VHH binders against Probable flap endonuclease 1 homolog. Designs and how they scored, part 22

Target 1, 350 residues: Probable flap endonuclease 1 homolog, of Danio rerio (Zebrafish) (Brachydanio rerio) (b0uxl7)
Amino acid sequence: MGITKLAHLIHFDAPASMRSKEIGDYSGKIIALDTSIVVNQFRSALPGHLKLSPLAGLFYRTLAFLEHDIKPVFVLDGKPPHQKRAVLEKRAQSTGWSSSQSPNTGSAFNQECLRLLHLMGVPCIKAPGEAEALCAHLAKIGTVNAVASEDMDTLAFGGTVLLRQLNAKRDSEITEYSLPKLLEALQLKYEEFVDLCILLGCDYCDKIGGLGPSRALKLIKEHHTIEGVMEHVNRKTHPIPLNWQYKDARKLFFETPKIDDPVLAWSEPDEEGLVQFLCKEKPLKEERVRGRMKKFREMLLKRRKQREVNMQMGQTRQSRLEDFFPATRKRRAESAAVKESSGRKQFKIK
Short names: E, the ipSAE of ESMFold2; O, the ipSAE of OpenDDE; V2, 0.75 times the mean of E and O plus 0.25 times the DockQ between their complexes.

## First folded at step 11 (VHH; framework vhh_4orz_3)

Design s1 (from r3 with Y98W; at its last look DockQ between E and O 0.45; V2 from the best seeds 0.52)
Fold by ESMFold2, look of step 11:
Structure s1 (fold): chain B 350 residues (1-350), chain A 118 residues (1-118)
Amino acid sequence: as target 1 above (350 residues)
Amino acid sequence: EVQLVESGGGLVQAGGSLRLFCAASGFTFSNYEMAWLRQAPGKRREWVALIYWGGDTDYADSVKDRFTISRDNAKNTVSLQMNSLKPEDTAIYFCARWEYEEGDWDYWGQGTQVTVSS
């Protein structure tokens, strides 16, 4: 789901708005995540308790983020807007794919995600509509530092920083997009950028036929609005959809989600509650869950001890630094692990 | 290193039986869900049967009531008893391990060929 060809346009016409990053660059950062993007990576059509895979995947991914000193905020979708349902139904009819079932997870699964994340001590918020819109809003008002999503709609909703491929894999290649730098590089106002996104193709209305990304950008730069583009385009080569609902799509991108600014707090995971939920009520193997939690606690303890050592070292004379941390063959791994952990841990905010 | 080694394949006439074996090493076998998957020539790999760490089983509709998956945690093995074989069961059969952290099968064997003649 997303704006067709936006990533391609940014790659070729605004590369200065993109940066390659490592997960360690986000140590100490608050990151909003569209939960559906995360759990969809784990969906399976397999029967039985393997349908637990999205919930288990969310558990493991959340631990990985916390191990990297990331403060995640998970956002669940509410009811999709009617504009999106109409476009998806039209596309499903044209492709022959049935749309009888919603692509979104049911309410029961959302409740399981809420319970899981509560037990993990991580904020989880149900959006009034699209999770993407709430995530973008939280970044826009400074409540979070970035949005992690694969959906380029985040930028059109006004999200100031979008992270793609934040998945904690060893060879993770995270791409960071800056909306301010994107607007500067394209020489567009935000309102013009939203109209460009609509011309590129979005989930909320049809698009003008025959427009590629380069042509759409040129037309917006010349004419500033979809209305201006329509007045100056050759209707034969670029047919305009009948009753084109671009104004409804524009309104949706500009809409501020109706929700109070949340109070965010992170706390220690409740291991016994997690075992009760995931292993007693769900069929995960207790030994594997407890083993993973042990690894997690050991990782956090090592990071906390290194922070305490760094504080003590900062209070001592310079010459003792070399004596206290000499390179020894027996302790090489501990010294390297301290530098590779890179992050400092700050107190959790409640 | 995780290793899965399949054996027991061969040529059999329709209506016959075969038993496949998978030897597992390099991990705590009793903690994992295991499966048999198969791939016919020119087709996608598909799952056939699953066995959960607790011993419960699930089967694809096409093999239900004909195939039986089992495990032996003392020997670190998974087996697949295949009865009433049909020509459409002809495929390379793979043993695989489920990994919830990845949401996918994270290790497979090299496979064993099963050929069912007319």
Scores: ipSAE 0.531, ipTM 0.808, lowest interface PAE 1.6, mean pLDDT 82
Fold by OpenDDE, look of step 11:
Structure s1 (fold): chain B 350 residues (1-350), chain A 118 residues (1-118)
Amino acid sequence: as target 1 above (350 residues)
Amino acid sequence: EVQLVESGGGLVQAGGSLRLFCAASGFTFSNYEMAWLRQAPGKRREWVALIYWGGDTDYADSVKDRFTISRDNAKNTVSLQMNSLKPEDTAIYFCARWEYEEGDWDYWGQGTQVTVSS
């Protein structure tokens, strides 16, 4: 869910912070992904009682990224903050996924995701808390180039670049958000932006009643802090939640995830391991998995060949450009020895 | 080209039975999970029944114990036996293929109309 109405606010008040992109634009880029978001996209497409494997979705999505020369870094959720518990419970109720997935089942699935991603040769990091927070942090420090998420709270966590709708779908338009450009366009400091996000509504606390995006932005620009806003809002028209936990929410957004320096390495997928896992242990058809892996390898080969051709053409163009810009031979300035013809004008003394 | 062609729809009285058929072509049918979806007037398309490549089946709660999905991999067909039909089952029924790469039903036919009269 993330920050409610933030996307709307950005669209209207800070459109310069948004760009339309294609998946090809991210060739060679390192992108952090919240694994839960990827998996949930597949879950949301299916009724909760279907036995269709979200792991299969993860498998196919990952290959699609790799085929586009994207270097994915998957992040797994750790222990959720207690502030998010209410939201998680509500989501579990709405998705029909009975919260009765014992904390143990969530952990088991995470382990399966880890195993899959390992077999696929892509790095996976377990966050100490929320995966989105870690993804955002990785982008902020420059370890990754962007975060792919549908959750706008990535920006609130300080993620410098957010990619929405990064779906392996060929024709999907990606929306890129830039946090620096957003802050500039809104004329807000990051701290003020976080407070704005809290006012808009986040997963960690309630919000002031009746406060729309435009009004929230105006108030933050005028008063700079939630505390300042609270001093100036009409409490009758804009009721402040009782025991409002906005300070705790603020703290969560500012908190830096504590992780060891991640070693990000990509390797070739283990096809036999994948078949063992997805087909023998899980109910995927072996022919499909192997067929998809074959296609993957063919795509990689095609890309390699294209790169070789491009390099050869680039070298030929560079050689041609060098041929076109003849090194202007520094004309040796022939030092014209001005022979001082000392014309001894013999002044004939008449 | 992937093609799915539905047939067998019609008008039936409440409590009656109908059998829908879908003929598939243009792909390795036995490698895919197949489903029946339906769309009633003014409603969103909803999932009805699914059959896995291995023959396992799932059903929506609304049709459970009344509908039976089956497949014939040799003929590239999927069928839906509908028993104890109700007026609320009135819809266009679609045969659909599940594609993990798309994370969605990627192909379906034109559908077949099922009308259940009271």
Scores: ipSAE 0.546, ipTM 0.811, lowest interface PAE 1.2, mean pLDDT 87
ESMFold2 (binder alone), look of step 11: mean pLDDT 84; pTM 0.837

Design s2 (from r3 with G54D G55D; at its last look DockQ between E and O 0.63; V2 from the best seeds 0.00; counts 0 for: pae E 3.0 > 2)
Fold by ESMFold2, look of step 11:
Structure s2 (fold): chain B 350 residues (1-350), chain A 118 residues (1-118)
Amino acid sequence: as target 1 above (350 residues)
Amino acid sequence: EVQLVESGGGLVQAGGSLRLFCAASGFTFSNYEMAWLRQAPGKRREWVALIYWDDDTDYADSVKDRFTISRDNAKNTVSLQMNSLKPEDTAIYFCARYEYEEGDWDYWGQGTQVTVSS
């Protein structure tokens, strides 16, 4: 779920930190993705017992990113931090799990994601803890240009650029958030921003009751820390949680993930390996996978040829003064038949 | 280009039966998972039945043992046999194609109304 109401606060109090973008704006960029967030989009579309594998979704989404000249880096969650484990264990206890089920089925799925992404030639890194924390760190140190996630906690972890709705769908409008611009617009230090995020609500502790985004921002700007805020609120109006673990949450957001800086490389997907995995071992139809791979290779070839044309035209224009005049538009030709597309627009919205 | 056209809806008495049909065109039908979904007025869409490319099937609990989904790859059709109909089955029924690239339904028919009188 992420940090409650942060997106609303940014929209109203720091709109300059947001930009609307298109997927083409990220051509050539290295983007870290939380794998669990990506695959959950496919897992939760229908009841979980269905054979509509999220691995298939990850496969197709990754090809789409590569077709757009995005260099993806997928990050898998490691062991959940202790601040979040109590919530997970309480959930498991209250839902009543069967003794016939393996407790580590999520770990087996992560191994399948690793195998898939390896076959696709795309880096996949296992975080020591939360994937979002590692993604944010990689952006902070410049190893990646941005983090793609639906959760706003990337900003609290110090991620310098967050992209929401990066999914390659036709109707998706990408929102880019800049942490430096956000801090400037709010006139907050990063440490004050982290305390604000905790006041707004996060997954690692409870929050002060009855405290809305505008009031929380005002209190942090005035008092600078959660401790200062607690000294200055009416506790009847704004009840303080019992045994409130905000210090542990703060520590988690400040902690630098302890891993070596990765060496990132992208290589051509292994089509025969992908067919073996997705079609022979999993239920995907081989004809669809091979057809999609053919489309992918054709798109990459087209992109490479267009880049060669653009580079030659750019170099020629720069070295010739007589080409300074604006290009004259030629008459438009009907290059594509008019197609009915109303059915897709009709059903894009849930 | 891709088209899904539902038919077979209507008014029926509780306990009765209807059979819905969906004609598909503009794609290699046999490669795709197909489904029926429904939407009652003022409510969100809910999944009813799914048929896989290899003819395996799944059903929502509310319609299990009363509804049967089937496909005919030679005719590019999906059908839904609905037996023992209840007033709660009243809805617009949609035929849909599943697309793994979207993680969702990417094409829908216009829907066919099913009304079950109590």
Scores: ipSAE 0.406, ipTM 0.728, lowest interface PAE 2.2, mean pLDDT 82
Fold by OpenDDE, look of step 12:
Structure s2 (fold): chain B 350 residues (1-350), chain A 118 residues (1-118)
Amino acid sequence: as target 1 above (350 residues)
Amino acid sequence: EVQLVESGGGLVQAGGSLRLFCAASGFTFSNYEMAWLRQAPGKRREWVALIYWDDDTDYADSVKDRFTISRDNAKNTVSLQMNSLKPEDTAIYFCARYEYEEGDWDYWGQGTQVTVSS
């Protein structure tokens, strides 16, 4: 999924655009997440027919974000673009997931995710199309601070900050990508970068055969557009796909998702609602859900207490610093009124 | 510390039966789904059977109707009754705990060797 070998290209040609970070670095930050990507992390390990609900994973992952003082914004997929149909069909064939999961099952699951996230008190937005596109847009306009995704398409959609490997584990190393720094390092305009991404391979169209990352970058730097590249590539060694839909792919990356101004609000989770949903309607053990909620509340209290202590210590440091700066008593310059005793010696001129 | 200790493996002839045991400690056993996994030589580890906290069970197609997973919450044990064993069942068998927060098996034991001779 995403842009083929883009991560590799960035690692070699634009390492300055990448930073290693820890989850603690994102305390207080608003992070957009593609809900499907988060959920799929919990599906990958086990056969899909098992009653091990990925909703449970979403529940635990969301609490973990909140425990780190991350403000998550979940984005749900809307209608997939027609350009992605071929990729979706191939994936369905490879995973043995019969394409027969009725468009209705995906919608039902999305509703369950929405319900869960609502009960958890975190904002959830339905995208008109690709969730990644909306996540990227939210980051671009500054509504969120970053996008957490394993999909490099986020950068192609114009997401200013991409976080990979944000899994809420304390020891997990997060890789942060900066689109502005990436563009600077590659010496590309955003439009050129999008064309590069298409040349590397994306989910929305075919790619030129045999064109590796280094060569693709060189060609875009020299010719600036896919059209320019097509005029200069050897068609025998680099065959151009028949009916190549690169223009449609390009349009998708440039399209701004049409949404109303989202009201992002976070509230306390509804524990009773969560128990009703996850334990009575779903097969989770109530004791586990309540136990995890208890732990969550305890962690929040600990964090609050720590903040209070830090504030008190900061105030004590400020008061100590004020105490250490002795008010330089303005020495009243005693204006020594030099009484110029003008002794007018009347020299009597004889 | 979470511990899982497998036992009951051995050599058996095709068509024979074995019963595997797993002793769990270091966590609230009754709150967790437990599974048996197996790994044959040169193959990836595969899921075999799962028992939920409410005693519901699921099985891989390859072992369905031959294997039975059960649990005793009072003893913190999970068992796998294996009947009609085949040479293809030869593997190291592992008892594993499922953790929802990880979306995966987070703990398993050293395993027990099961060898089925033709």
Scores: ipSAE 0.797, ipTM 0.928, lowest interface PAE 0.5, mean pLDDT 89
ESMFold2 (binder alone), look of step 11: mean pLDDT 83; pTM 0.830
OpenDDE, look of step 11: ipSAE 0.788; ipTM 0.924
ESMFold2, look of step 12: ipSAE 0.327; ipTM 0.693
ESMFold2 (binder alone), look of step 12: mean pLDDT 83; pTM 0.830

Design s3 (from r3 with G54S; at its last look DockQ between E and O 0.62; V2 from the best seeds 0.00; counts 0 for: pae E 2.3 > 2)
Fold by ESMFold2, look of step 11:
Structure s3 (fold): chain B 350 residues (1-350), chain A 118 residues (1-118)
Amino acid sequence: as target 1 above (350 residues)
Amino acid sequence: EVQLVESGGGLVQAGGSLRLFCAASGFTFSNYEMAWLRQAPGKRREWVALIYWSGDTDYADSVKDRFTISRDNAKNTVSLQMNSLKPEDTAIYFCARYEYEEGDWDYWGQGTQVTVSS
């Protein structure tokens, strides 16, 4: 997850910054996704086999997002920063092992993702560096509403809203993290939070030995910076790494990605282009792809018809339900009445 | 209602052969990748062999050149021919369907016991 034990710290020390959400809560929202995180969710239990699984998974996941009226923006990694390469090389030397979880950012695979997403009518942007950094930046400047990732370093990069477990399943429990609420709950400035994340452990430098989340938080609150913490820890108990590159890590988290303001647009998927790419050039079964596309078109038609009905009558009914709303959305989502009408599932379907 | 039913398991001497069968129903069988997995006593399930809808195959290193997976789309069956059996092949063998939309196996059979005596 990038930053070691950050999720644990938030769970116990800043639970007010977390909210449980449902996929329907993101209807109409623009969500940036780190493509590598998404496609890795589709690795089979047999790595090196079923090599279409990541690309096919991206196809299916993207359709599911579009069915829920989510506007996805996929971001691809650029060049990894030298800070990360150095740490990974050091860890590989100490373990003597190179795992199958290497970065999935190969030029050929990235081109396949670009082509797929283009055919699906969905924006795909190549980051100048880490995809997570660009995703966080897009959220910070308001270009997207949230970042969907399992990687907690999104918050350290300044991402204002992080969504974990956005997997497009109706029963999925999505966790929404708010960086402003997190900073408020911890009573930290963003700069102090970044130093805390480095103390907790990140992919860009070593960490102080033996320092747990509670103690790291206490030290940052007392001393405000890694420099202050270093002046005040018992070095026998908490050894400081030799030539510790925490300043490079800090700079990486603060760095604004160099990017032109993107123009984002979503269009209907090109079914014939998708069949050509996935079924004729790649060995996916055409009947499965066409069947899924038919389901997709039927779901979009159903959504449009429900919205036409809601717009015609729902202005008055929306206000009436809000005035006398007797139950939480979660209880309505579990009832047969909510299942009978997708347009009433939210009661905020303006 | 997807159903996968394995058969053909039993006792066999080391060096012997067995052929397992999986009867599939409740879905368009010819559209799906199918596999055999196995679970030895006290161990996790592990993948053994895979057959694509196209008929292409892949094998775990431990069974390569000894096991052969095949499919018959007319009969909706997957077969596993197991030759040169070893005691370490002793396991419950499961037939499974791969679902790209899930990125995982979404349906399993009940399993059939294979026991290889030394």
Scores: ipSAE 0.562, ipTM 0.829, lowest interface PAE 1.5, mean pLDDT 83
Fold by OpenDDE, look of step 12:
Structure s3 (fold): chain B 350 residues (1-350), chain A 118 residues (1-118)
Amino acid sequence: as target 1 above (350 residues)
Amino acid sequence: EVQLVESGGGLVQAGGSLRLFCAASGFTFSNYEMAWLRQAPGKRREWVALIYWSGDTDYADSVKDRFTISRDNAKNTVSLQMNSLKPEDTAIYFCARYEYEEGDWDYWGQGTQVTVSS
């Protein structure tokens, strides 16, 4: 999924664009998440036929974010672009999910996710198309601080900050990518970077055969556009796809999602609503849901108390620092008028 | 500390039966889905059977109608009755706990060896 080998390219050619972070570094931050990516993390571990609901995973993950004082914004996929149809079909075949899951089942699950997230008191936005595109856009315009995704497409869509491995695990190392730093390190314009991503391989079109990441980067640096690259590649060794839809892919990356200004609001979770949904309508055990909610509330209280203590300590430290910095009384530099006694000894030249 | 201890493995002839047991401790057993996993030599660990907290069960196609998973919440045990055993069932069998927060099996025991001879 995403841009083929882009992470590899960045690691080798633009390491300065990457930073290792901890989940605590994002306290108070607004983070956009592609809901499908989050849910899929829970689906991948188990056979798809199991009744283990990925909604449970979404529930627990969301609480974990909130416990870390992260403000999540979930984005749901809208209608996929026609360019992605081939990739979606291929994925459906590989996962044994018969394409017969009616476009209706995906929509039904999205509604369930929406309901869950609403009950959890976190904002959820439906994208007009690709969720990643909207996430990236929200980051670009500063509505959110970062996008949490495993999909490198976020960067191609112009997301300014991408967080990988944000799993809400205490010991998980998060990799933060900065698009501005990436562009600087690669010495590319954003438009050139998008063309590079297309050359590397994206979900929206084919790629030039045999063109590796290093070569792709070199060619884009030299020729600046896919069109320029096509003029200079050996077509025998690097065959260009027939009817290559790279222009359509490029257009998709540059398109701004059309949404109304989102009202982002966070509220307290509705525990009774969650129990009704997850336990009565879904097969989760009530004791687990309520137990987890209890733990969540306890953690919030603990954090509140810690903040209060820290504020009190900070006030005491500031008061102590003010006490330790004696007002350096401006020593009035007494201008010692050195009376230059000009003793003109008249040396009588005999 | 969460502990899972498997027992009941052994050598059996093809067509024979074995019953595996798992004793669980260190957590509220009745709140968790439990599973049996197996790992054959040189193969990846695979899921075999699952029992939900409700008592519902699921099975891998390879063991369906031959294996039966059950649980006793009073004793904190999960069992796997294995009938009509085949050489292909030869593996180390693991009792595992499913954790929703992880979206995976978060704990399993040391396993018990099951060997089915032709």
Scores: ipSAE 0.787, ipTM 0.923, lowest interface PAE 0.6, mean pLDDT 88
ESMFold2 (binder alone), look of step 11: mean pLDDT 83; pTM 0.834
OpenDDE, look of step 11: ipSAE 0.761; ipTM 0.913
ESMFold2, look of step 12: ipSAE 0.426; ipTM 0.746
ESMFold2 (binder alone), look of step 12: mean pLDDT 84; pTM 0.836

Design s4 (from r3 with D56T; at its last look DockQ between E and O 0.19; V2 from the best seeds 0.00; counts 0 for: pae O 2.005 > 2, placed apart)
Fold by ESMFold2, look of step 11:
Structure s4 (fold): chain B 350 residues (1-350), chain A 118 residues (1-118)
Amino acid sequence: as target 1 above (350 residues)
Amino acid sequence: EVQLVESGGGLVQAGGSLRLFCAASGFTFSNYEMAWLRQAPGKRREWVALIYWGGTTDYADSVKDRFTISRDNAKNTVSLQMNSLKPEDTAIYFCARYEYEEGDWDYWGQGTQVTVSS
């Protein structure tokens, strides 16, 4: 899933494009999140009742982001591209079993995520295709400051800033990847980088056999395109897939998602609506949800009082930055993110 | 200050029964899902039984119809009745609290040994 060995290549051949970060570094920032990455952190193989863990996890994680003064934009996957389905079906044939499952079986869960995030006052956008493609596009056009995802495909789709391991925990090891710095360090144009990603291995087509990341990078630097690479490799050592669909894969990475202009606004969560959804319709304990909402409101009040103190003593550069870029925000919204959070104890058993 | 203390383990013959107990303190017990997990020698830890705050229960297939989880919110206890024990049930059994905000078990007890002789 994603681009095979790309993170390894970046670590060794373009380390200047990476930086270690802390969640506090993103205070005031707009971050597009691939919703599936967030909810998968709460995935459980346990029986039915605990299956609410992904939805409940999304609720709690979103509050934590808002408490850190992050402005999240959640993006849901649409229908996977035919090229990705073809690769998945081909892999299933190679293993000797067939998939009887439609890729659209997650639509009911996506509707629950949409309802939850609406009640929380947080933008949620359903992508026409892959969520990572839309997230990357939003970063590329400046609508968001960064993309939070574990999927390196974000960089291949042109996402300018990718954050891995953004999970709202104090000791998280967030890694920030800069696409412009990556292209500079590798000495590649974006188009050459996309072809490199296809050579490394992607979810949208097969790959040339026997090419490691170091060899693939050298070949792209020398020959600039997959077509040039194919002309110059020994085909016995590096067999080329029959009817190789690399041009379709390339087209997917270059294609701009078709989407109406987004309207992004953040508002206070609807606590009574959340209790109705999570506690009356779903079996979460009302006392826990209301207690967490009380903590959230207290954090918002603490931030508002600190901002009032800052205004009385002068304005911060962060406030002027927000005024400087008004075109990306249509309505003022209550940001629930807090630079520090008062978390519950996480002491484990000895 | 969350504490979970297991007891009731021991040695039994195959086909026998044991009842495990877990005493909870340091949190509002009635608000939380509780579970029993087990770890056999050389194996990874696996869940066994779960009880929701409202009393609904779920079980791993390997113990279904042999084990019964229950809770007493007045005494802050969860128990596991284990019947028709098999040698493959031999393990350290842990009481655990589920935390949706973490998406994981956030506290365990020290565990209690259950050994089933053939």
Scores: ipSAE 0.521, ipTM 0.812, lowest interface PAE 1.8, mean pLDDT 83
Fold by OpenDDE, look of step 11:
Structure s4 (fold): chain B 350 residues (1-350), chain A 118 residues (1-118)
Amino acid sequence: as target 1 above (350 residues)
Amino acid sequence: EVQLVESGGGLVQAGGSLRLFCAASGFTFSNYEMAWLRQAPGKRREWVALIYWGGTTDYADSVKDRFTISRDNAKNTVSLQMNSLKPEDTAIYFCARYEYEEGDWDYWGQGTQVTVSS
């Protein structure tokens, strides 16, 4: 869910912070992903027989990233903050997913994801709290190049680069958001931006009633803080929530996840391990897993060959450019010794 | 570029029949499951019919025994024969490609309007 109005605000008020990109633009890039968000994308409203299992979805999505030479870093949720409890309960009610899946089932699924990702040879980090917060932090400190998420909260958490619609679809347009450019375009400090995000509506607290994005931005520019905004809003037209927990929400956005320095390493997927897990322990067809792995290997080989060709062509172009720019031999300036012939013309004094 | 172009929609009386067509291009058609979706005014898009690679078909309960989905791989076309139409079948109908690896419909056309009058 996240800050839903933020995308709208950015589109209208800060379009310079957005860029259209293709998946190929992220070749060689390290991208952090919230595992829960990725998995939830496969829980769509499709008939049950057409639904891809979340693990299968994760498997295919991960391979797609690797095929594009993207280095994914998956982050798992830890303990959710108490401020998010209401939102989680509401989501559970709406999706029919009884939150009553015992804290143990969520943990079990996370363990399955961890196992899968391990077998796939991609790094997975467990967040102390919200995975999105950690993803954002990793981007902020430069451990990863970007965060792929549909949740705009990544920006509120201080993620420097957010990628939306990063999926395995070849023709999908990716929208890249830059937090620095956004702050510049909006003429806001990060602290002011966080307060704006809270005013727009976040998962952690209520919002001022009737306050639209444009008005919220104007008020933050004028008053710089939620406290300042509260002093200047008409409480009849813009009711302030009772016991508004905006300070707690603010604190969550500013909180730095405490993790040890992650060791990020990528390795070759373990096909036999994947077959054992996905096909023997889970109901995925072995033929599909092996077939997909074969395709994966073929694509990697193709890419390697292409790189070799490009390197050879680049070397040939560099050699040709060097051939075209002959080192202008510094012509040794022959020091023309101008022999000053001191012709002492003895002008005879008549 | 993947393209799906729907046609054959129109106005029909209750109990009547209509045949929709979809022309596909820009991908290996025979490698994909194809479907028809529909969206009625003020309602969410819903699945109507699916045809698998081997020609096996599946239908939503609401259209079962009334609608028939078929495909022609040589022509890259999908069709939906709709019989015994009801006012509740009024919707925009979309031809959609199913991407197994994404577990979702990844492409659909602009749709064709079907209106069933009482």
Scores: ipSAE 0.136, ipTM 0.578, lowest interface PAE 2.0, mean pLDDT 85
ESMFold2 (binder alone), look of step 11: mean pLDDT 83; pTM 0.829

